# Ledger of designs, part 28: VHH binders against L-malyl-CoA/beta-methylmalyl-CoA lyase (citE1)

Target 1, 346 residues: L-malyl-CoA/beta-methylmalyl-CoA lyase (citE1), of Haloarcula marismortui (q5v463)
Amino acid sequence: MTRLCRTFQTAPAAIPNDNSAKFLVSGLTSKGFQAPDWLVPDIEDGTAPSMKDEAVDNIIEHIPDHADDFAGDILPRVEWAYDDANARERGIEQVTRLAEAVGEELDGFVFPKVGRLDDVRDAAGVIADAERDAGLPEGTLEMAIILETAPGRSDLREICQYATDSRLSGLVFGPVDYTAELGGRTLDGERPRWDGLLEALSNETSAADIVAIGGPFDQLFHERAGVTYYNAEGYADQVAYEATIGIDGSWSLHPKQTEQANRIHMPTVEEMERDLHKIESFNEAKREGTGAVVVDGQMVDEATYKNFANTVKTVRAIDETHPAQTEAYYDDDLLARARDVELIFG
Key: E = the ipSAE of ESMFold2; O = the ipSAE of ESMFold2 at other seeds; V2 = 0.75 times the mean of E and O plus 0.25 times the DockQ between their complexes.

## First folded at step 13 (VHH)

Design r5 (from k2, 13 letters changed; framework vhh_7nfr_2; at its last look DockQ between E and O 0.95; V2 from the best seeds 0.77)
Fold by ESMFold2 at other seeds, look of step 14:
Structure r5 (fold): chain B 346 residues (1-346), chain A 125 residues (1-125)
Amino acid sequence: as target 1 above (346 residues)
Amino acid sequence: QVQLQESGGGLVQPGGSLRLSCAASGFTFSQYEMSWVRQAPGEGREWVSYISESGGSTYYADSVKGRFTIARDNVKNTLYLLMDSLKSDDTAVYYCARGFTVYYRGTYRYGMDVWGQGTQVTVSS
């Protein structure tokens, strides 16, 4: 895995509060397992319509103070919609302002409500123009899109093929707007999970070697007799399901969700011990001239080895970005083996 | 280790006063909203009061409004509930709870994720 994104945390860039940047700054200063791999300062749906200009101002004001100390990537979500020229115009202005003012501190942008491939190319062109006008090297700013429209879903394969040789590095599912555009119903407050979309997303992004990210979990709390409890188990279940079907990361609405998703997307100690053992055994067998080893009833050959190597690559990517997390999660000897083992295939 | 420890409960006569304390450790207290919740014998939990991170916003259940005061000391990492004019139906175990707010699609959503063990308040002659 060449791009780490266990967590895609949107943080409203402006809220109706005396400190309108409260959640943006909280995200930028997050520590430990509450630090997302991708922080998404949110100008779009996370910011009230009347506060979009203040959201951009807050990002410009606060990013320089915090970006050097933030271990993850920072990708603001701008306004955009394939079918709304005014939203596109506002998005172009937002990308242009942000690239000029803080582009050296940003890693890219997130575009919501994209349409077919041509609309995705138009969005990428906005970033390219903004890089040039800001004096940034071409390709400095990456792009992620939110797959939440019927045309976008219809062109999913073509969009992912385009991503192979472009700045497009991630696709994110947006179930709220997707359900609304298809005319779907939210009976009893339960939104469809859209399993077919999620499988297609995992498949097509894997073919393009880019990041797939699941949609938000908005059943945040249970209420019983006026007392409201955080729904930790519900979020954990969604994140675990996403990991099971090969979705690389999960959408988080708060550092509490980020902590859960970061942990769930880490290989377990048991997985790492097993996979390291199989890799180490295969490496020794290859030095001795055999091409395959059966370990605990499982054949380890080149094809099987790559599956075990993915575990180590994932841990290394986390370790490079967040060494405090891996050092807290794995014992010293296990982590040293993960850091040092030779990956012959993979 | 995130910990909340209540104290200051006890037996008090009707019309009396008590001051509950909740010592917080293992997290940055000033970054979290806090609440008091109570559970009377044989009943479900009932939210009592809320205080924002800075202490600038407070809210109370109608059953305690005007009689109870929530406060916090972010230097001492302590949450308080000052209870005046106590009546027999205030008899309960009182819990402090850590909470947080999410701003999502134009609305604030609040809930609690960490709880103390509680302190018993008994209002009886």
Scores: ipSAE 0.722, ipTM 0.879, lowest interface PAE 1.1, mean pLDDT 91
Fold by ESMFold2, look of step 16:
Structure r5 (fold): chain B 346 residues (1-346), chain A 125 residues (1-125)
Amino acid sequence: as target 1 above (346 residues)
Amino acid sequence: QVQLQESGGGLVQPGGSLRLSCAASGFTFSQYEMSWVRQAPGEGREWVSYISESGGSTYYADSVKGRFTIARDNVKNTLYLLMDSLKSDDTAVYYCARGFTVYYRGTYRYGMDVWGQGTQVTVSS
């Protein structure tokens, strides 16, 4: 199974505040369903241009204090752009500093605004150089990229094929920069959803067995007469849509969004009970030597069994990383069955 | 379960004072920004006051500046609104609300996601 990433939570690594690391530390100390699978300390768009150096300093200062207690993965987003050599130079410096200072505590890096395959290879090379210079084993630091440029979209297939033998483990959609680059419009506060891109993303990442992550949802609030209400339903609708078309996880701008996306990406209690029952019934019939197995009036073969097994494997992956979440979401008996059931074809 | 429960409302003469309380449970209170919002009869909701997580920053609507004070006790998980010099225009149901701020692409965006049931304040003679 590919790496677990129901949630990709960006957290600004520095903000204009007396406590400039406020959101970074909030992410690093997250608990329960607010704990993301991937925490992304954000040096890039999440941090003001004048504060990029402070953002790197904050990551170096705070990661050692919290990484041992953080269950998910930590992948800072550095500066990069296929068409801006100064951005690439700053990104190289950021990767180099972070790998040297806290590379043993990090899981990888996120590169924004990548171009064609050669630009992706160049970004991977930056990580490889930083690993070597920091004395880290090859492959210690993984890479995710944000697909948000026309050249990147044009090379999507080639980029995913490259991922099969490389440190590239995830592709993330960036609709704001993508829409801007194509000259698209944001009518009435709404960007195009880019369903064609999302479908292609799901397809090509699945072919490469890497994760696909949807873009941020920035219609955060409804305003009525000067009072601002959180738009919980809007985010939930986007996350559900992403799950429906096979996107593995969702971008989160805040622990509140992380909690929603983590829950929506969980197999439901009904799905788990259904699939466990079918697995358990199949296993019992196989022990008795019966060839074909009928469960609830349906013939079950090896391919159908593997679909049921995928539900259990997903829950096990979440449970290994975030047992507090699975223990809160499923009752004790159902979770114990998911943990214990034999996956004959798994 | 996240819950907010207001208390301390009542009937007061013009010029009088009241202190509202809001008991918070089911979440780490000290990690959230809080607000008071009110709704007069037949009107929409109106934001009244805001306080940061630590209590170090407070803001007030122009209609209540100098008369109302927001405070919080992070040990007791309680939000307060001290209302002085009450006027008939202050008659409303007062709600406490949990909020949060997102810093995204260079801007702070604030909004409220959890609301209490409200407490009635009536200023009449």
Scores: ipSAE 0.726, ipTM 0.882, lowest interface PAE 1.1, mean pLDDT 91
ESMFold2, look of step 13: ipSAE 0.723; ipTM 0.880
ESMFold2 (binder alone), look of step 13: mean pLDDT 88; pTM 0.872
ESMFold2 at other seeds, look of step 13: ipSAE 0.708; ipTM 0.862
ESMFold2, look of step 14: ipSAE 0.697; ipTM 0.862
ESMFold2 (binder alone), look of step 14: mean pLDDT 88; pTM 0.874
ESMFold2, fold request of step 15: ipSAE 0.679, 0.684, 0.705; ipTM 0.860, 0.864, 0.874
ESMFold2 (binder alone), fold request of step 15: mean pLDDT 88, 88, 88; pTM 0.875, 0.872, 0.875
ESMFold2 at other seeds, fold request of step 15: ipSAE 0.673, 0.702, 0.680; ipTM 0.854, 0.868, 0.864
ESMFold2 (binder alone), look of step 16: mean pLDDT 88; pTM 0.873
ESMFold2 at other seeds, look of step 16: ipSAE 0.703; ipTM 0.866

Design r6 (from k2, 14 letters changed; framework vhh_8emy_2; at its last look DockQ between E and O 0.72; V2 from the best seeds 0.67)
Fold by ESMFold2 at other seeds, look of step 13:
Structure r6 (fold): chain B 346 residues (1-346), chain A 125 residues (1-125)
Amino acid sequence: as target 1 above (346 residues)
Amino acid sequence: QVQLQESGGGLVQPGSSLRLSCAASGFTFSQYEMSWVRQAPGKGPEWVSYISESGGSTNYATSVKGRFSISRDNPSKTLYLQMNSLRPEDSAVYYCARGFTVYYRGTYRYGMDVRGQGTQVTVSS
């Protein structure tokens, strides 16, 4: 069963507004394809420095009212930085307060700006201490980190190896802080995509069986004749690229981005029909004592079968968490086949 | 299934008034800023007016300020544009548009993501 995170939606936990929890509550009450797999109430970059305490208060106030009805996971992003002890101290206080007040409703925490492996271990220790102090069972609260520092990138493999037997369940790319720390340059108004990092992230997280999440898309708009339009095509292109290289999910700043990324990370109807047909043909051939069948000019053997099985496993994971989405996206017959087909391999 | 349906357009004489309506469905209307955009024949789209989620903040293009008034009724999920002192240059298809707003890295960012089919306003010559 694949851990599901097509979408990592940050929602500022406090903003300068009469209703400072506006975006947090919008995320907690999201419906349909706008419901993220991971909602990230954001105390860190999404909340102004003067409002960090209010952000924590808003999370404590609003999570209990909505958590039982929210199908995805809820993981606040707290303050942290490998090179800033004051940021780490504030993060420790935030984790401690949140675990005590609403830890039974949370699924974990997101730590930004982590350094080398020892810093990641320190962050995990903060969660472990907060669990004990709050009377929560060990392992109740998971951890995700944002890979956005040179030391963090340098230890990527070691960090993922640590994750195989720890609470660390996901790594998220942060391109803005990463580019700045490496001294990267903006040429023609474009930041490097860091494709090599993303490919390494996909590789190392896959080896550790944890999730990889791409970075935010902040080229949000383009302007035509004085009218500003959301750059839906640019976001879709980034999400499609991430899916192509095996990144499990995408960062979302808005419910519309969440809907786009949720849909793009789902197998298409055509892909599911194709892969189900190949699985069903192979299963029949296996029962008849053959190990391979040619379907539409492609040999289907155990190795290629596992690729098709991944399609079905992905749909089943989405279906388990968000059955309304799969029921809306696939017709009844196709979905029934995906639910019922025997996965002999993979 | 986001839908925006404009109505209230028509053929009027210069100096007349007209009130446009936009019925919204398929989303939580009160959580979104809204705008009116218009497009005259052979021209690009032109932003006309904006209103915040609560209706507490409004803004207008210079060409319509003082003549047009945007409002909303959140319980009925309806956006309005009151157009007074209409001129021939106001002739256009008028579109209701949903806002796309984020607060990201300390800054509000705004744009439009969905519009309706439009309603024709023609100020006769």
Scores: ipSAE 0.625, ipTM 0.810, lowest interface PAE 1.3, mean pLDDT 90
Fold by ESMFold2, look of step 13:
Structure r6 (fold): chain B 346 residues (1-346), chain A 125 residues (1-125)
Amino acid sequence: as target 1 above (346 residues)
Amino acid sequence: QVQLQESGGGLVQPGSSLRLSCAASGFTFSQYEMSWVRQAPGKGPEWVSYISESGGSTNYATSVKGRFSISRDNPSKTLYLQMNSLRPEDSAVYYCARGFTVYYRGTYRYGMDVRGQGTQVTVSS
């Protein structure tokens, strides 16, 4: 399956603050390019151990007030760890409570620190049980997992094969925990990019028709003489790299990162103009004949046409969910052409 | 689009007071944390003060704590810095800056993303 997921924004569901739901509500009320495709209310690493129950309470309290106006998907990250039964027990309780109270407004759950395939199956079973207990139709709540353990990486292919007939719809990379588990470290101020893992992730998720999402970029700020500035360029570089190797979406720690990743994952105006022109020209030529034609000096057959069509499909998916973003990014004429063009092959 | 414009600087004697203002436009002022940063001639920038979106939380550099007071008026989209007991070492260009906070790995992390053109403060010795 192909699914809109340019951005995976985690938002702490409770923080030590008089308004403990501050970041959760900010995510739920986000506008324009700061609106993520996936909002992830974060009970796990984003919330202090003493505040996990408050995090669940905040989600239950605030989701109903905002979900109707939130265009993207909402998938809380619950506690879990393949090697920690207490964490799994707390995660089961969190999924159960959330599905019962707000399951109609949620799209699924994110499970961190999964192990081998059997652990992933166990997590899926937790969601299935919670659906039945809440009276929700089977398959209402999807699952994404964070690939951040050695056992999980070892079973990557098997996990993706399992996804082809299950609620597992996405795999997310967690580089910090993965690096720690392998005994890796940051040298010379540079953290490993794990290019091989990311390429394998892109490959295996594509084979299973599910989405791949890159890991967080936590070098949020530069420091110069004691003053800290947002590291926009560093995040943009990581998101661009992820896009070039076929990672479908990027992890965001804040609406500023979400805005950058949403924009970078959009087809450029130049790319859309060129691909639309090729589609439109091919469609006109096709109506006079059949088979491959030449457009702008390029042979265009059904396979190459589908490459151009993917650009339009991507824009349409964004437009359906976030019309304010496409309307701000593309001029009216270009967007109208993307909405209207017939995709003969695609 | 986003603009921050400082004013209220000038030449004053040691021990004097000044009040700096920063007019904000092109963004929803009340949704952003704000800071003052200063830069003396030939020196690197120095963070001076911070204020939360609502004005309920403030923080100061050790060098100015007890002498400077940051405040904001969200309806008028204006940030202020009241500077009392000014010293020659406070002489600098003062910038207001927009920022935001991330709660990550149990810690609040703050940084700035937009800065104004600055206003000169000179404390003559």
Scores: ipSAE 0.669, ipTM 0.843, lowest interface PAE 1.3, mean pLDDT 91
ESMFold2 (binder alone), look of step 13: mean pLDDT 82; pTM 0.812

## First folded at step 14 (VHH; framework vhh_7nfr_2)

Design t1 (from r5 with Y110F; at its last look DockQ between E and O 0.83; V2 from the best seeds 0.71)
Fold by ESMFold2, look of step 14:
Structure t1 (fold): chain B 346 residues (1-346), chain A 125 residues (1-125)
Amino acid sequence: as target 1 above (346 residues)
Amino acid sequence: QVQLQESGGGLVQPGGSLRLSCAASGFTFSQYEMSWVRQAPGEGREWVSYISESGGSTYYADSVKGRFTIARDNVKNTLYLLMDSLKSDDTAVYYCARGFTVYYRGTYRFGMDVWGQGTQVTVSS
C-alpha cells in the first residue's frame, strides 16, 4: 500500500520579507483542499544562501505552534549534493539541529541532488545518527530524495531496491537540475517533460512499493500585455499526465497548485461508485456461498477484488487525514459507503 | 463558488472622483493578494494596482500613481479603488482580480487567477 502523497508542497522557510516565515506559516495553516499531504519546509533552493540559518530558526520556531493541527506530513528539504562536500556538511548540520529541536513533530527529511546508491545510503545514515543523538525511536524520521542527477538516474533501480528495507519512502523528480546536468535545452519556454524518466520512475518505485512524485511546474503564469494570468490549465495537464502513468503525487509551489493536484489525484465519483458496487456485490455473493463470483458479467477473484479495494483504501486514507476534503468532494451517502464497506481482501 | 463583483462605476467629468468596490465571496479573502486591471475601448487589458493580503504593500502603474488609491477591508471582504483627478484616458472597464505570489528560485512571481465581470468608468464632459 503506497503511502499517501497526492501533493508535495515546498514552502520557502525564509524569504526576504518583514515576515520571513510567511510561506512556511501559510503552508502549516492551510485549509481545505489547499492542505498538502506532504509539506516541505524548504531550506535548500527555496531559501537564499544568506538566509539558511534563519530558515532553520523559522522551522524550529513555527513547527511546534502548528504541527498538532497540521493533518499531513512535514518533511523539510535540507541542503545536499553528491558532488559537494560543503553542501553535505551544511545538510548534516541542518538535519542534526532540526531532529534535536523539533524531531518529534517532523516526519522526515528530503535530500536533493543525490548521487548513486552509496550517496543515498550516506544520507540515510545522517538521519539515523540524528535520530539516535536526539533520543528519537529508530525509524521516526523517514527519507525522500530528489532524483535530479545523472548518477542518480543511472542507479534508479538499485536505489529503489534499497528502499524495500530502509527509511527511504519516496523519490521526487527534479527537472531543473536534471535538465541542466544532461545539457538539455528549453524550446519555446518549455523544458522537456522527460517522459522516459517519469515512466522509469513510476516503474521502479512501483516495484519497490514506494512513492513517486513528479517535478515542479514552474510555468506558473502567462503574461499578455503586462497582465499576468495563472496557468491553471498547464499545471492541471501535468498533474493529470502524472496520474495516468502511475506517478503517485505532484510537486506544488503554492497552495493554489496543491488544491488542483489534491483534487485531480482523488478517485472520481464515477470510479468510487463503480468500485464500491463491485465490492458490495462480491461481498454479498460471498456471504451467500455461491462459489465462483461474477459481478456485472466479470469474474471477480481475489486479485481483481484488490484493485477495487485500492480505490476505497485511497479514499479512506484521504478521509482519515483530511476529512473536510472527502466530505466536500463526495456526497454523504457515497462517503458513508466507502467508510463502512468490508474489505474482505486487501 | 469563488466570485468577485465590481460596482461603483459611472460617468464622471475630467478632474472628478469615483470609488470602485469589489465584493468577494467563496474564498478566504484575507489570504489572497488583489489587483485592479482595466481595459479601454478597443485596447488590451492594463494592470492598474496591487495590494497584499494584509494591505501592507501597495503598487501602482505609472499612469495612475498619485491619483488612485487601492485599499481593502478584510472584515467586509471588499476591495476598493479610490480614483481621483480622473482623465479621459482613464475611461475603461475596471476589473477586480484575485492573485497570489510564489517565491521560487530567488524571485517573486505574481499572477491573477480569478476575475470579476467588470464595472464601466467613463470620463467625459
Scores: ipSAE 0.686, ipTM 0.851, lowest interface PAE 1.2, mean pLDDT 91
Fold by ESMFold2 at other seeds, look of step 14:
Structure t1 (fold): chain B 346 residues (1-346), chain A 125 residues (1-125)
Amino acid sequence: as target 1 above (346 residues)
Amino acid sequence: QVQLQESGGGLVQPGGSLRLSCAASGFTFSQYEMSWVRQAPGEGREWVSYISESGGSTYYADSVKGRFTIARDNVKNTLYLLMDSLKSDDTAVYYCARGFTVYYRGTYRFGMDVWGQGTQVTVSS
């Protein structure tokens, strides 16, 4: 089962404002369906170039105050670029400072603009060195990378194979930098969707049993007659498409997007009822000693059973992390069945 | 339940003054940016004014600058628009709107996601 990451919410760790940590703290104190599975304090593209040191300072200052009450994972995005040694040097410093100061409160790091497999290995080594220097057990801090370079795309399979036995647990698509590196064009203000990349990402991450996360949706607002409106429908459409092709989670730029993506990535009540019924019926038939099991006119084998079980495992993962969300979304009886049912194959 | 309710509109003569109020409920008012937007008869909506979460930053459309003042009371969860030197061109339904900002790739992007039902302001002799 893929680890839980319906939502990858970047929150600028410093902004030009008297309260430069405004968005970081908003993310750390998020409630209900606006609480992301992964909060990503963003030192990189989410923070102005002149404010990177302040971003690190803000993370160090605010994480300890809020981490105990934050249910999801916290993975800062540091600076990195396969083709820029200065960016890598700054990222190394950022990881080192953060692991030393707040490593016990963090779950890992996100590295942007990775290159070939060797570059990914180098990034993982930075985390390993920082763990050792901070006195953290080996493997405590996980890694996610942003697939947004031509070399990274070229090594996608090798990178995912490496993830099978390493701290690399997630790959995230970055369409803006990917389009720019390939020399892509924007037609009428629309970048390519890169469906082929997304399908390959879903395939290769599934083969490695790690998470795939779609890219940001930056068409945030409609403008009509000089007034700007939140584009809820556009984001929902992208998240639904991502879910359709097996992308595990979606990038969010704001709690409004997080709420939409969290809900879209939850099994529906109808899916849960369907799959619980099939599991419960199979379990009963197995206890009665019937050999082949037919449920609702369909022969159920181990493979089809595992599909039903994945629904329940997903809900259980959400329930463990965010019980307020599952208790609000499912009625008490349905949720109790999901919590209690025996998963013979899974 | 997230709600915005405007009040204080009415009929006023040119040169007169009005104060509009907008009562907010169902969300943490002090964490959101707010705007006034108006819609004249038969026309599209026009942004009028903006105020930051704390009230420390305000902005106005050129058509109202110097005549209108936006304010907020974060204890009472109320947004205000103080309108002075009213003109016939100010006749419109005035909407209170909640907004939010995203800081993305070096810029602030602002938009509105919750709207009140509006209050009518009519400026005529």
Scores: ipSAE 0.652, ipTM 0.831, lowest interface PAE 1.3, mean pLDDT 91
ESMFold2 (binder alone), look of step 14: mean pLDDT 86; pTM 0.853

